VHH binders against WD repeat-containing protein 86 (WDR86). Designs and how they scored, part 9

Target 1, 376 residues: WD repeat-containing protein 86 (WDR86), of Homo sapiens (Human) (q86ti4)
Amino acid sequence: MGGGGSALRVCADHRGGINWLSLSPDGQRLLTGSEDGTARLWSTADGQCCALLQGHESYVTFCQLEDEAAFTCSADCTIRRWDVLTGQCLQVYRGHTSIVNRILVANNQLFSSSYDRTARVWSVDKGQMSREFRGHRNCVLTLAYSAPWDLPSTPCAEEAAAGGLLVTGSTDGTAKVWQVASGCCHQTLRGHTGAVLCLVLDTPGHTAFTGSTDATIRAWDILSGEQLRVFREHRGSVICLELVNRLVYSGSADRTVKCWLADTGECVRTFTAHRRNVSALKYHAGTLFTGSGDACARAFDAQSGELRRVFRGHTFIINCIQVHGQVLYTASHDGALRLWDVRGLRGAPRPPPPMRSLSRLFSNKVGCAAAPLQPA

## First folded at step 1 (VHH)

Design f3 (framework vhh_8dlx_2)
Fold by ESMFold2-Fast, scan of step 1:
Structure f3 (fold): chain B 376 residues (1-376), chain A 121 residues (1-121)
Amino acid sequence: as target 1 above (376 residues)
Amino acid sequence: EVQLVESGGGVVQPGRSLRLSCAASGFTFSSYEMHWVRQAPGKGLEWIGNIYDSGSTFYNPSLKSLVTISRDDSTNTLYLQMNSLRAEDTAIYYCARDEWLGSYEDYFDYWGKGTLVTVSS
């Protein structure tokens, strides 16, 4: 009872709030982007700052860490690529005329979304814009990418998906699906009555899930533009989403997380305990982790909804969380990055599965139907 | 890629004990619940038991007195200890990784290729 906390490390070198956190693919390094206009590269082994990335002229809004390069975007209207070994800026991507809110590196391409009402794709090596995606009537807040190989291999789908599909979410209340190769808007996803704040893709199923200030989540077919489902139960803005094996988790200004069946829109669980909005969430190994405006992170048993741990230490909203191995990483607007030991959170034993499911799994095994990136 | 490789099977005399191993690679073994499942000739799959990342175990009540499951997270190895082997224990033995998110229709996401245990004189 009570315990002395599970804190492993506190990294308080930033002079302003931390807006985002990105882990390297190997989990050995992490990157933070801050209101102080810098990004910092940290070693996960010892929690020490390995590099200070200086050059942005306004606050850093988002970041992504790859094995050899770090990417940051800023309210200074630029995106920067940094060498992870030296901390030197290797490239500045110029062209946006307002705050760059999100970036994504995928399929050897850099994508960005901006308050200037555009999304863009850039040549990583040359630093020049390859395509501009213009059509939104207000700020573009979020984006996701679907590669050509993740979509159905039919003549109609292949033509629509040439070079992949970019999906964007906007304060104009729409999401848009763009053909990357042409720069043309393929679909406008209309139905939300408020800003689209968050977006996740089920790429093999060509389904987009959008969360809005209208308190709904909507599922869309990105090829046809058809609204498939509306997820109704939240009483406030849907701020963050995670898709985990046909389950949608949503964090809301109503102080709850809800778990939904992606295929039906049925709410199967509600996670309560937060005193303010749920600003971040992450599923890992049977545990649902949350970050809140109440400055606490929490761990729940994802199957039962039982609260297992409360992580106290931050003094302001937690903007981003990540889990790798047995460590929870929390980044807060209080300027601190915190590392937490999450060993022993999987303490709830589960009853054995019934024999009927084993017979079905045997059929799947014999059929060799285990494809990478399951469509359902 | 996730890989599970069972070993330790073979021909065993009735009444003897045998320990099977499952070597795991391509994932953080210490974070996953693991299972043992068997299939006797001409029969369906039979669940033997599981072990959580905490070390807690649950067994098929029909097999509870005959088997023990353990794990060594330092070597990424799952074990099945079988005692007092009978002819009816002749089966292919599989290790499997748990998918807690699945309905009971889809609760395992990865399986090994299996190791054959034959109990005969």
Scores: ipSAE 0.000, ipTM 0.215, lowest interface PAE 12.3, mean pLDDT 83

Design f4 (framework vhh_8dlx_2)
Fold by ESMFold2-Fast, scan of step 1:
Structure f4 (fold): chain B 376 residues (1-376), chain A 119 residues (1-119)
Amino acid sequence: as target 1 above (376 residues)
Amino acid sequence: EVQLVESGGGVVQPGRSLRLSCAASGFTFSDYYMHWVRQAPGKGLEWIGNIYHSGSTFYNPSLKSLVTISRDDSTNTLYLQMNSLRAEDTAIYYCAKEGDYLFESYDYWGKGTLVTVSS
């Protein structure tokens, strides 16, 4: 069931492993960052390489594609901004003293995390560091940004959130919450007994979810610093996280994906088809997509856990996946970007799937999600 | 068994304020986020807002200046404070457990409480 018409294109121009993939907001272009020290811009319409971004002096660890600018970070300790039309380097961000592992462009600001034990925020246009976030005792691997919000009932929390909050995850076993405006550490999230590898924010709920080499996921209130829940069923490192519809999906070195209720910590499903670690996750339209160290991507029905398709072609670990316009994009340490047609995964033509509200009504459960509501 | 019971509805004059309550039972209330939604006669459901277990609130932007959601975890009670009520606020008001703001994602709904804004 892994064959027949799913493979659309193989893009094999990179001379080293691909570490990350970013899709433009308009879906017309892709950016890949590689161990060959380059990033490449690709057209999604024909799969052709549109631009080669050359300038980094060591491997590219991560990238982010915006509408008119591409951003890359590298083991050369720099971040670069590129013009997507010309491929010209427009700005080099210098200051980190070790590998830059992750970047994030949000709220008109550039954030970075580094093996030098710091996170930083930079002026995009001037190339100067605006704030340094120093306090971690080891490498900062991951970061996420929580935008400012209205908190009329809690003036102290509102003040702390002014200018937004940056959350960082470190090999020191902690996550830290930083006030962007001041550069001060607002909270240190302590509890993990191993490195924090991955981090996602519930952007409405001010909850951080962290995945660790200690085989747990932990949920934290980022304003109070309180540990809310521990998710305990994995038997290996938690490598990647996806938060969607109040469900946490976790990919692990134990070769499984687990689906958890975000608000209770209950494991509701385990996905077991992988032969090596699960290195990448994406939820899209009822389908869970995975990338694995076994060089395969997979598609599962997220509700049932049923394996729908295996995507075979890569020869090394898949480091990143993306889904857009019924196309799956897989980026591998084998140096290839692959495009796959995923339109057929939902099965034969049929009426639109029942809405959850209507499904609950027809299941005759206490409380009806669709109006009119039933008696209890 | 999960139960949600809304109360506090009734006939209220335009320009007045009203507070609705939702009493929850059958689950650990403090571990879940809660929603308020309403349905005006002959219209579809409108999401009002939610409150997370942390106390953080998110509102429908069209209603943000008019409503406040709060919770009391010691009494397992969710509240909706409404100010400057208008005739168009006439609706059945529901509390709902879990899910996102999409109506299809809610795990449990209450029976609703009717608010009529009339002189």
Scores: ipSAE 0.000, ipTM 0.103, lowest interface PAE 22.6, mean pLDDT 81

Design f5 (framework vhh_8dlx_2)
Fold by ESMFold2-Fast, scan of step 1:
Structure f5 (fold): chain B 376 residues (1-376), chain A 119 residues (1-119)
Amino acid sequence: as target 1 above (376 residues)
Amino acid sequence: EVQLVESGGGVVQPGRSLRLSCAASGFTFDDYGMHWVRQAPGKGLEWIGNIYYSGDTFYNPSLKSLVTISRDDSTNTLYLQMNSLRAEDTAIYYCARDTPYWESGLDYWGKGTLVTVSS
């Protein structure tokens, strides 16, 4: 059989695999970046392609959608900014000398990581590189940003965090912490014995979590450079990470997702059902969603680990997933964007708070009001 | 266990052609796109091109006329054909498995094979 489950729409206009998708802050638009060298802007209301963003000379590796602008990066060594109303290219960011793998727009700044062994920060409006972060010995695959106001306000941390901290992960087996204002490497996070593939920040705790081809996740203090703990139960590369409420979720080439206590490194749950690597993951309202190399997306109860639904229809690896409202979005190397109804996976209604016995004696009406439903 | 083993490198004279091979094992080869990447001494990594699971190819525009990527799914082998070799093509050549999803890019790399172009 072809598809199954709660399929809402199939968007198959791309002529090559989709590498990433990004949802607008208002949830009304979605951006996909493709190996066909284009990005496409879609309406979430009807699944129609609103704009074709054409100009890159090689495949699009990553994209980010903001309210008025779309950003794409490419194996053509450039980053482009596009007007979401017209689809016109507004700016080309030139300077990288190899594949641009990731971008991040934060604090009115554009950050990029590249196979040219550098990360860079650019002026969004002027298109000029503000800083080059040079020191990695191989490709820079991933990056994350910590704003100055998110870090401790001690004199030592304040000095180190001028302009914010950029954290980069590299195929050289290290992550590096850079002071954005100076471009200087503040810390090199050493310990992994393989490439650093993925990275998330716990900014209030000034902790970085890195996932590696060495099958471990490591937690680091980004101010001191100290390795805090190692998460050791995966049997294959750690491909993707998500940090939610002091829990780390990791997707692996070993075909599992693992859930860990961020503070201890204890594995509290393993999610098994995938036939190939776990390439994408997203936590939403008590449900863990996964995308896999087996072409299926899955939904699990995050608390129990129970498989609730399998989304079948894609024919190749799912590279990216997003959840907004009651819709799961899956982007696949098969060239299709798929929208799925996830209404049946909504969390149970929050029960009314238990009343003290005294309160119950004086008001029988409190138990009659329905509690609001949790977001799906 | 996923393994990628490059072969076919060596010393070649300028203007000659060379074919590199990459033998893949430990995974379903025809499910994955594959890449060739090179690193010249003292330089950064340079992407050469990729081949989709479908057989469609995409190349670095700077190298498109000089290289051809192909695959044989029956033998789990990736190939890079290089024509009109120049001294600047001296590099370690890596094959890598494509996982073009967020946070990963290329997830498994071979150890590389050295190509030296000298007169």
Scores: ipSAE 0.000, ipTM 0.316, lowest interface PAE 14.9, mean pLDDT 83

Design f6 (framework vhh_8dlx_2)
Fold by ESMFold2-Fast, scan of step 1:
Structure f6 (fold): chain B 376 residues (1-376), chain A 122 residues (1-122)
Amino acid sequence: as target 1 above (376 residues)
Amino acid sequence: EVQLVESGGGVVQPGRSLRLSCAASGFTFSDYAMHWVRQAPGKGLEWIGNIDYSGSTFYNPSLKSLVTISRDDSTNTLYLQMNSLRAEDTAIYYCARGSEYDLFTEGYFDYWGKGTLVTVSS
């Protein structure tokens, strides 16, 4: 069958690869961050670009869209806040000395992780850094936040939870748990033998799940620092994670997604069909959506593992996906944002043809700048 | 301990050629795709290109006519050959370890070297 996906729209206005996609809480707007140094706001109703956010001096690595403000971070070492109505830059957050890889806005605070080996927290309104979290020996790639009200009210947890806990994952092979109010490192989560690429929190259970280049996922108690479980069966780097109820979904360089019982570490399902790494994951209403280095997105029945649809059209790795209502959004390093109709998913399509290697249009990309530590 | 050590940088006149080396240790070099990335003073990072475990190369289209990436798995060494150097090629050059599985995950680097400075001046 030579059928494509249920394509609704193709938005190809970016002049470089798209690194991230963020949906507004109401689903009416999208934000994309690109290698071309810009972010773009799109209307989900008609797929039109409604604002161009320009000011970054290097590629945009990540973005987050809120109702009235957009946030972007960049290889230019800055984070920017933008007015979604005017497209004007409202604030520049300066202080990082290398690529800012991830940001998170939570509890009226802005958190960032950087290749400068630090994470930072900033006042959204003042633009000033409130705390620096320094201790990692290499790039800080990922972060997650646990609010004070999500943590147990014990004497030990009360001290640790003042202002909430920030959890960071690093190319140094560790995750670290930081007390936000003090900036102090509460715990170092040691066990991975490779870089920590991805991180999700089970906030009610005070458990962090980390995915690594060592092909394992590890579960940690963030208060005690204890390693609770190791999830072994992937044959390549664990690139992305999603926690849904008590199930962990992991996307890997081994071309599979695995579904695990979070509480036991048992692998209950493996999703196969990808010809390259699984770079993006999203669970929505009983369907598992994936984005892959093979330039295809896929929809699987989450309970059976059955492939229901392949979305074909992109020409390079899909870096981010999102689902809202009956629409799948895919953002690719090919520079395109694509909207797909996901109503009436049916049958297993014929596998897509192998991707042919092509020169990339834009190749300014993220990396780690930290040198190895000398032995003591 | 994973180590990447770049060498071969220095001051070079415009129009000349220069070959950079990266010595890798602490991992099975032949299993990994390797990348070259540069950062000019006051500029962001610019990806130059990569070479996978099989020797297949991919280049930044803006630089493809000017650079060649190669590897010697017997000596755990990555090379960047640069021809017709220009003042705008002045940068710190880094080698980086990428995904072991495919070129489309090359945005994930887990280790970088300390870098080697190339200054192109007349």
Scores: ipSAE 0.000, ipTM 0.282, lowest interface PAE 13.7, mean pLDDT 82

Design f7 (framework vhh_8dlx_2)
Fold by ESMFold2-Fast, scan of step 1:
Structure f7 (fold): chain B 376 residues (1-376), chain A 120 residues (1-120)
Amino acid sequence: as target 1 above (376 residues)
Amino acid sequence: EVQLVESGGGVVQPGRSLRLSCAASGFTFEDYAMHWVRQAPGKGLEWIGNIYYSGSTFYNPSLKSLVTISRDDSTNTLYLQMNSLRAEDTAIYYCATDWGEYLSPEFDYWGKGTLVTVSS
């Protein structure tokens, strides 16, 4: 499987690695955030750069694109809102005292997580912090929001979930569930023995799925704080998660994606072929797309696990992927955004040989008894 | 042959600064993210931070005000500058490589470590 074969366009305007990629809700625009301190808006129709968003004083860590506004957060401790038409900075959100590494815009609210050990919610229009969520003992890496109408309509649940619930994941090994209206920590989800790197919500089931450096995924009831299930079989950190049709897909430092029954924790399928960690994943119309530390994106038949295509061209880890229409978008630490034609994906010919890694895997417990050894 | 060799460790008094180095050979150093990891006596591995090929750094937030990571791709050398050392910083310090992972316990290659003892 020599070469990418499906390449449509290379957008190499960034002068530093791309950390994240966000697609507008209408699918007409893409936003990239880069270590060069800028974000860029791109048209999905022709792949042209529409606007350069300049103002951050350090690298952009994450971004989210809405139809009228772009949002970016940065190692400069700020979050910025930008006009998508002009590229003008409309608002700066100040208050975090360290790197802001994730943001989420939901229910006309802006949520943020930071290395300063807090999450915050801000008024989008006024730029003022509405609530501070303080209690984590280390940086807050990930967040997700459950709106009040997505939760059970019992009197007890309605009271607990006034204003919605924010779920945060931290390097302190916990996830926390916060009542947005009060700023109160409703639950602390304890069980992981390593950092919580990724988080996804099943809102109708009021379940949170967390992925950790301890190589497990855990399912939690966000109202009771009960640990429902532990998903074991990964041999490395769980880096990314996607929940689709009662199936959990997990991308891992062990170089695999695993598909699990969300309700039982049973591993149904393992996707192999990656030579490095699986850093990004996206399910779309029966196809599982992955981005890897090996600089390749891949397309698998989600039902069979068959590798259908390898997308070659990037030179470093793919940090984020997105699919819209018949185009795969890959954003890489090499500084490039690449567009790939995914029409008529054919069955994979001969796959590349499996990677033989000399890397040492961390124990899922605190501390390894033996000191690190030289590679095999 | 891939080799990582840490140096600069030793016995230092509390409050002092120390710079560690890691000399890399046998691979394309400029293509890899580089990490510093430490292990205190009787404790687990603690990730200190990393530096990407671009020079961008990410740190353990508990340590961000105390450490600076830098690299020199012309000499294949990784550096860790530590300031205001405390007894709690006593550990074996390792350099490690991966391929641009932001935060992962899996690394491609490890050094043999250098011991830092902070004591009076």
Scores: ipSAE 0.000, ipTM 0.303, lowest interface PAE 11.9, mean pLDDT 82

Design f9 (framework vhh_8dlx_2)
Fold by ESMFold2-Fast, scan of step 1:
Structure f9 (fold): chain B 376 residues (1-376), chain A 120 residues (1-120)
Amino acid sequence: as target 1 above (376 residues)
Amino acid sequence: EVQLVESGGGVVQPGRSLRLSCAASGFTFSDYEMHWVRQAPGKGLEWIGNIYYSGSTFYNPSLKSLVTISRDDSTNTLYLQMNSLRAEDTAIYYCAKDSGYEFWDLEDYWGKGTLVTVSS
């Protein structure tokens, strides 16, 4: 039943769950990182696998695709840089002593966060660690970077922001703000009573928004360390955040997305329809896209909260989503990357045919239900 | 504890209409997608359609314009309206609670079925 919301392509070459996806800046290539220990480079034009990036000795946790280089990090404690034309490993970044959870390439620098309780910055070309950010009392899960030119040019802010500011979020319940040039902890953002899972920056406002297992979002001034606001209505962990046009969107283990006024903390909309946690979130051109532990992606009208489309086909949690042009990309722990046509997101909701549901109903009817090994 | 009880089946003449009901209990009915599935004698299972918790429906294209699925969340009841019944519509009709078919740790549940016989 062709039209909007149908899968354009199913890419099932990975032999393990996909943990992350990254789109190239020009939108022509896509990178996936998998529990099978590989990353794959795909053409967005035809969905063909262009390169297999092999070398990691454990599962790939995260990846980032730039125009000429791909970056991956792994439970093998390393980060790797790959040539996108040849698939050759150009550099291995060694020094972390546990799982590397997130990386970020910004201002020609590579940043990493690890279960070893540190964040690090590395010279992209030389492969050497430039700074170690040590002070967290548990795993560092997330990070964001504010460049010097994005911060106020006051004498106090310029002094604090030399070389830019790195913000990290940890299972120790804090976020920390670090001076990149010195490696010193400028601020510790204290208030959460659970792990900090997600983090976004409003760089013009020098504000960090953190989402936690304590079911709150908190807004912080990254220069003063002051807690500005607490966003209280979720009834479960806040797993993902998106900041768009002075609005914060939050995806939660309570099965909802909430939209908040960033400046006041007022909840203005709640998006319901998910049967499990909201694991991924992306705003694009008036549409809110979600990925869920119920294996569905969804599209909502961001203004009304109306469900416009359900994208069915995945068989496990969707770990990451991206939107570029008229295509939604979904990466799932089922090992598949799916490309969906979103051009038809107008009018009444029209879910695609649920043939996979029928197959599972058949299995359950005859008593042959099967389940994959449960993630940790 | 999840129970689905279908009713409304029986012998019906060709060209007539019939409405099947499914009474649900043991779960929060309004939170779940529901399905209708049938099995004709000597044939495999055929999916008829589903209704989402929002009330949106999706049907097997081979059966479109012949069936309508609806729900009453106040009475925890699922309905299948069938029009212009033909001999080939003779089957056992099952309602099924969707387990979140994209997520493996949830349980589906099917009712015992209700027999519809279309005969002259």
Scores: ipSAE 0.000, ipTM 0.247, lowest interface PAE 12.7, mean pLDDT 82

Design g1 (framework vhh_7z1x_3)
Fold by ESMFold2-Fast, scan of step 1:
Structure g1 (fold): chain B 376 residues (1-376), chain A 122 residues (1-122)
Amino acid sequence: as target 1 above (376 residues)
Amino acid sequence: QVQLVETGGGLVQPGGSLRLSCTASGFTFSSYAMNWVRQAPGKGLEWLSGISGSGGSTSYADSVKGRFTISRDNAKNTLYLQMNSLQPDDTAVYFCAKGRYSSGWYKPFDYWGQGTQVTVSS
């Protein structure tokens, strides 16, 4: 028995469900945002709460941790920046008129998406809105950023990429590509017949992948607005996406994860075992980790699809997962952050394919006659 | 394939009543919590009420407790909002929104209707 089901620590200090978790770039701190209206900073070395971030007037929907600053957004219509050493609120970003659903800090800029039908970019240090992105017909749920240097150096790409490109996904069934410097909608990505729930960018390839309640993933050229591919086979909403090694992993309300070739849309693997929707996923070192509405996290061999481990302990949906080093972090609507040892699950080098065929009912005494000391 | 269609909005005088309906199609209606959300001119979205898939659990925002009643008819795939004692502040577009689970009011909701306008004015 090797340390009781991989459980390392249970952090149950939040008094409401945890909606998101974010790991610092150095992996030494973790940030959680909760329905209790607080965020908490944790040490990854011992799982101890380092700071309580209080000030939001409604539940925290999302958070992002950087080296010196923590960022949170809330149903109180604000975004807050916090000092990670003191837990002091350094800045409040005001202007959204409804729930702020997602934020992203990139290229020394703060981006936000809101139920008020807008996305916004803010000056991190001044707290002022630099630009408003208005045009969606319903809630803006998700966003991603492509920096200018990640796009092709052509006149068309340079013009479109002035200040970078923001991509937003909405319950209006579209994704939109915005030129950050101008605030102009460069492209509207039309084709989904349901809400766009999740979004990932292949920035060097200027491709966006969108997951929808229509059970499809779609690949788009963000410069031309062209739909490149449709990934069909899910039988429920596509809730979460991850792009790694030219492969798209998708977690669905159909209780599966599917792995697709990003360049062709071919489904190469389906991961089954979940009893409810797949709400979170993370690829790490040959292992696919999932979080589910069934309150379990799971680890699969990414190449074979074999279930390696089930992490049991949570009592409600797992909203977010993260992997760093040899530890899995799970954040649940049950209010607990859990740390799990995944040392035994790190990808071992696959041996080369066997040179010999195995036969059923093989006898070792008979096999001894076949060159016992020679290489296979 | 999932569709939500709201009806029943209109102009009403202060103190009046309206019943909103939302017809759902393309999913197993009884398996999901349903919600009412409104947006007043120049304001953000305000969640008003939720009902579990079975109808056994309901919840209300403080602004509408005692005045509004959420209900559902799973045989007809229809969600209702009975609005009583309407005030000018209730003027808004009212949206039907599908929850992701059979219980609880977990945002974001995965499908929204087009909305129906309610105007409370004398």
Scores: ipSAE 0.000, ipTM 0.299, lowest interface PAE 13.0, mean pLDDT 83

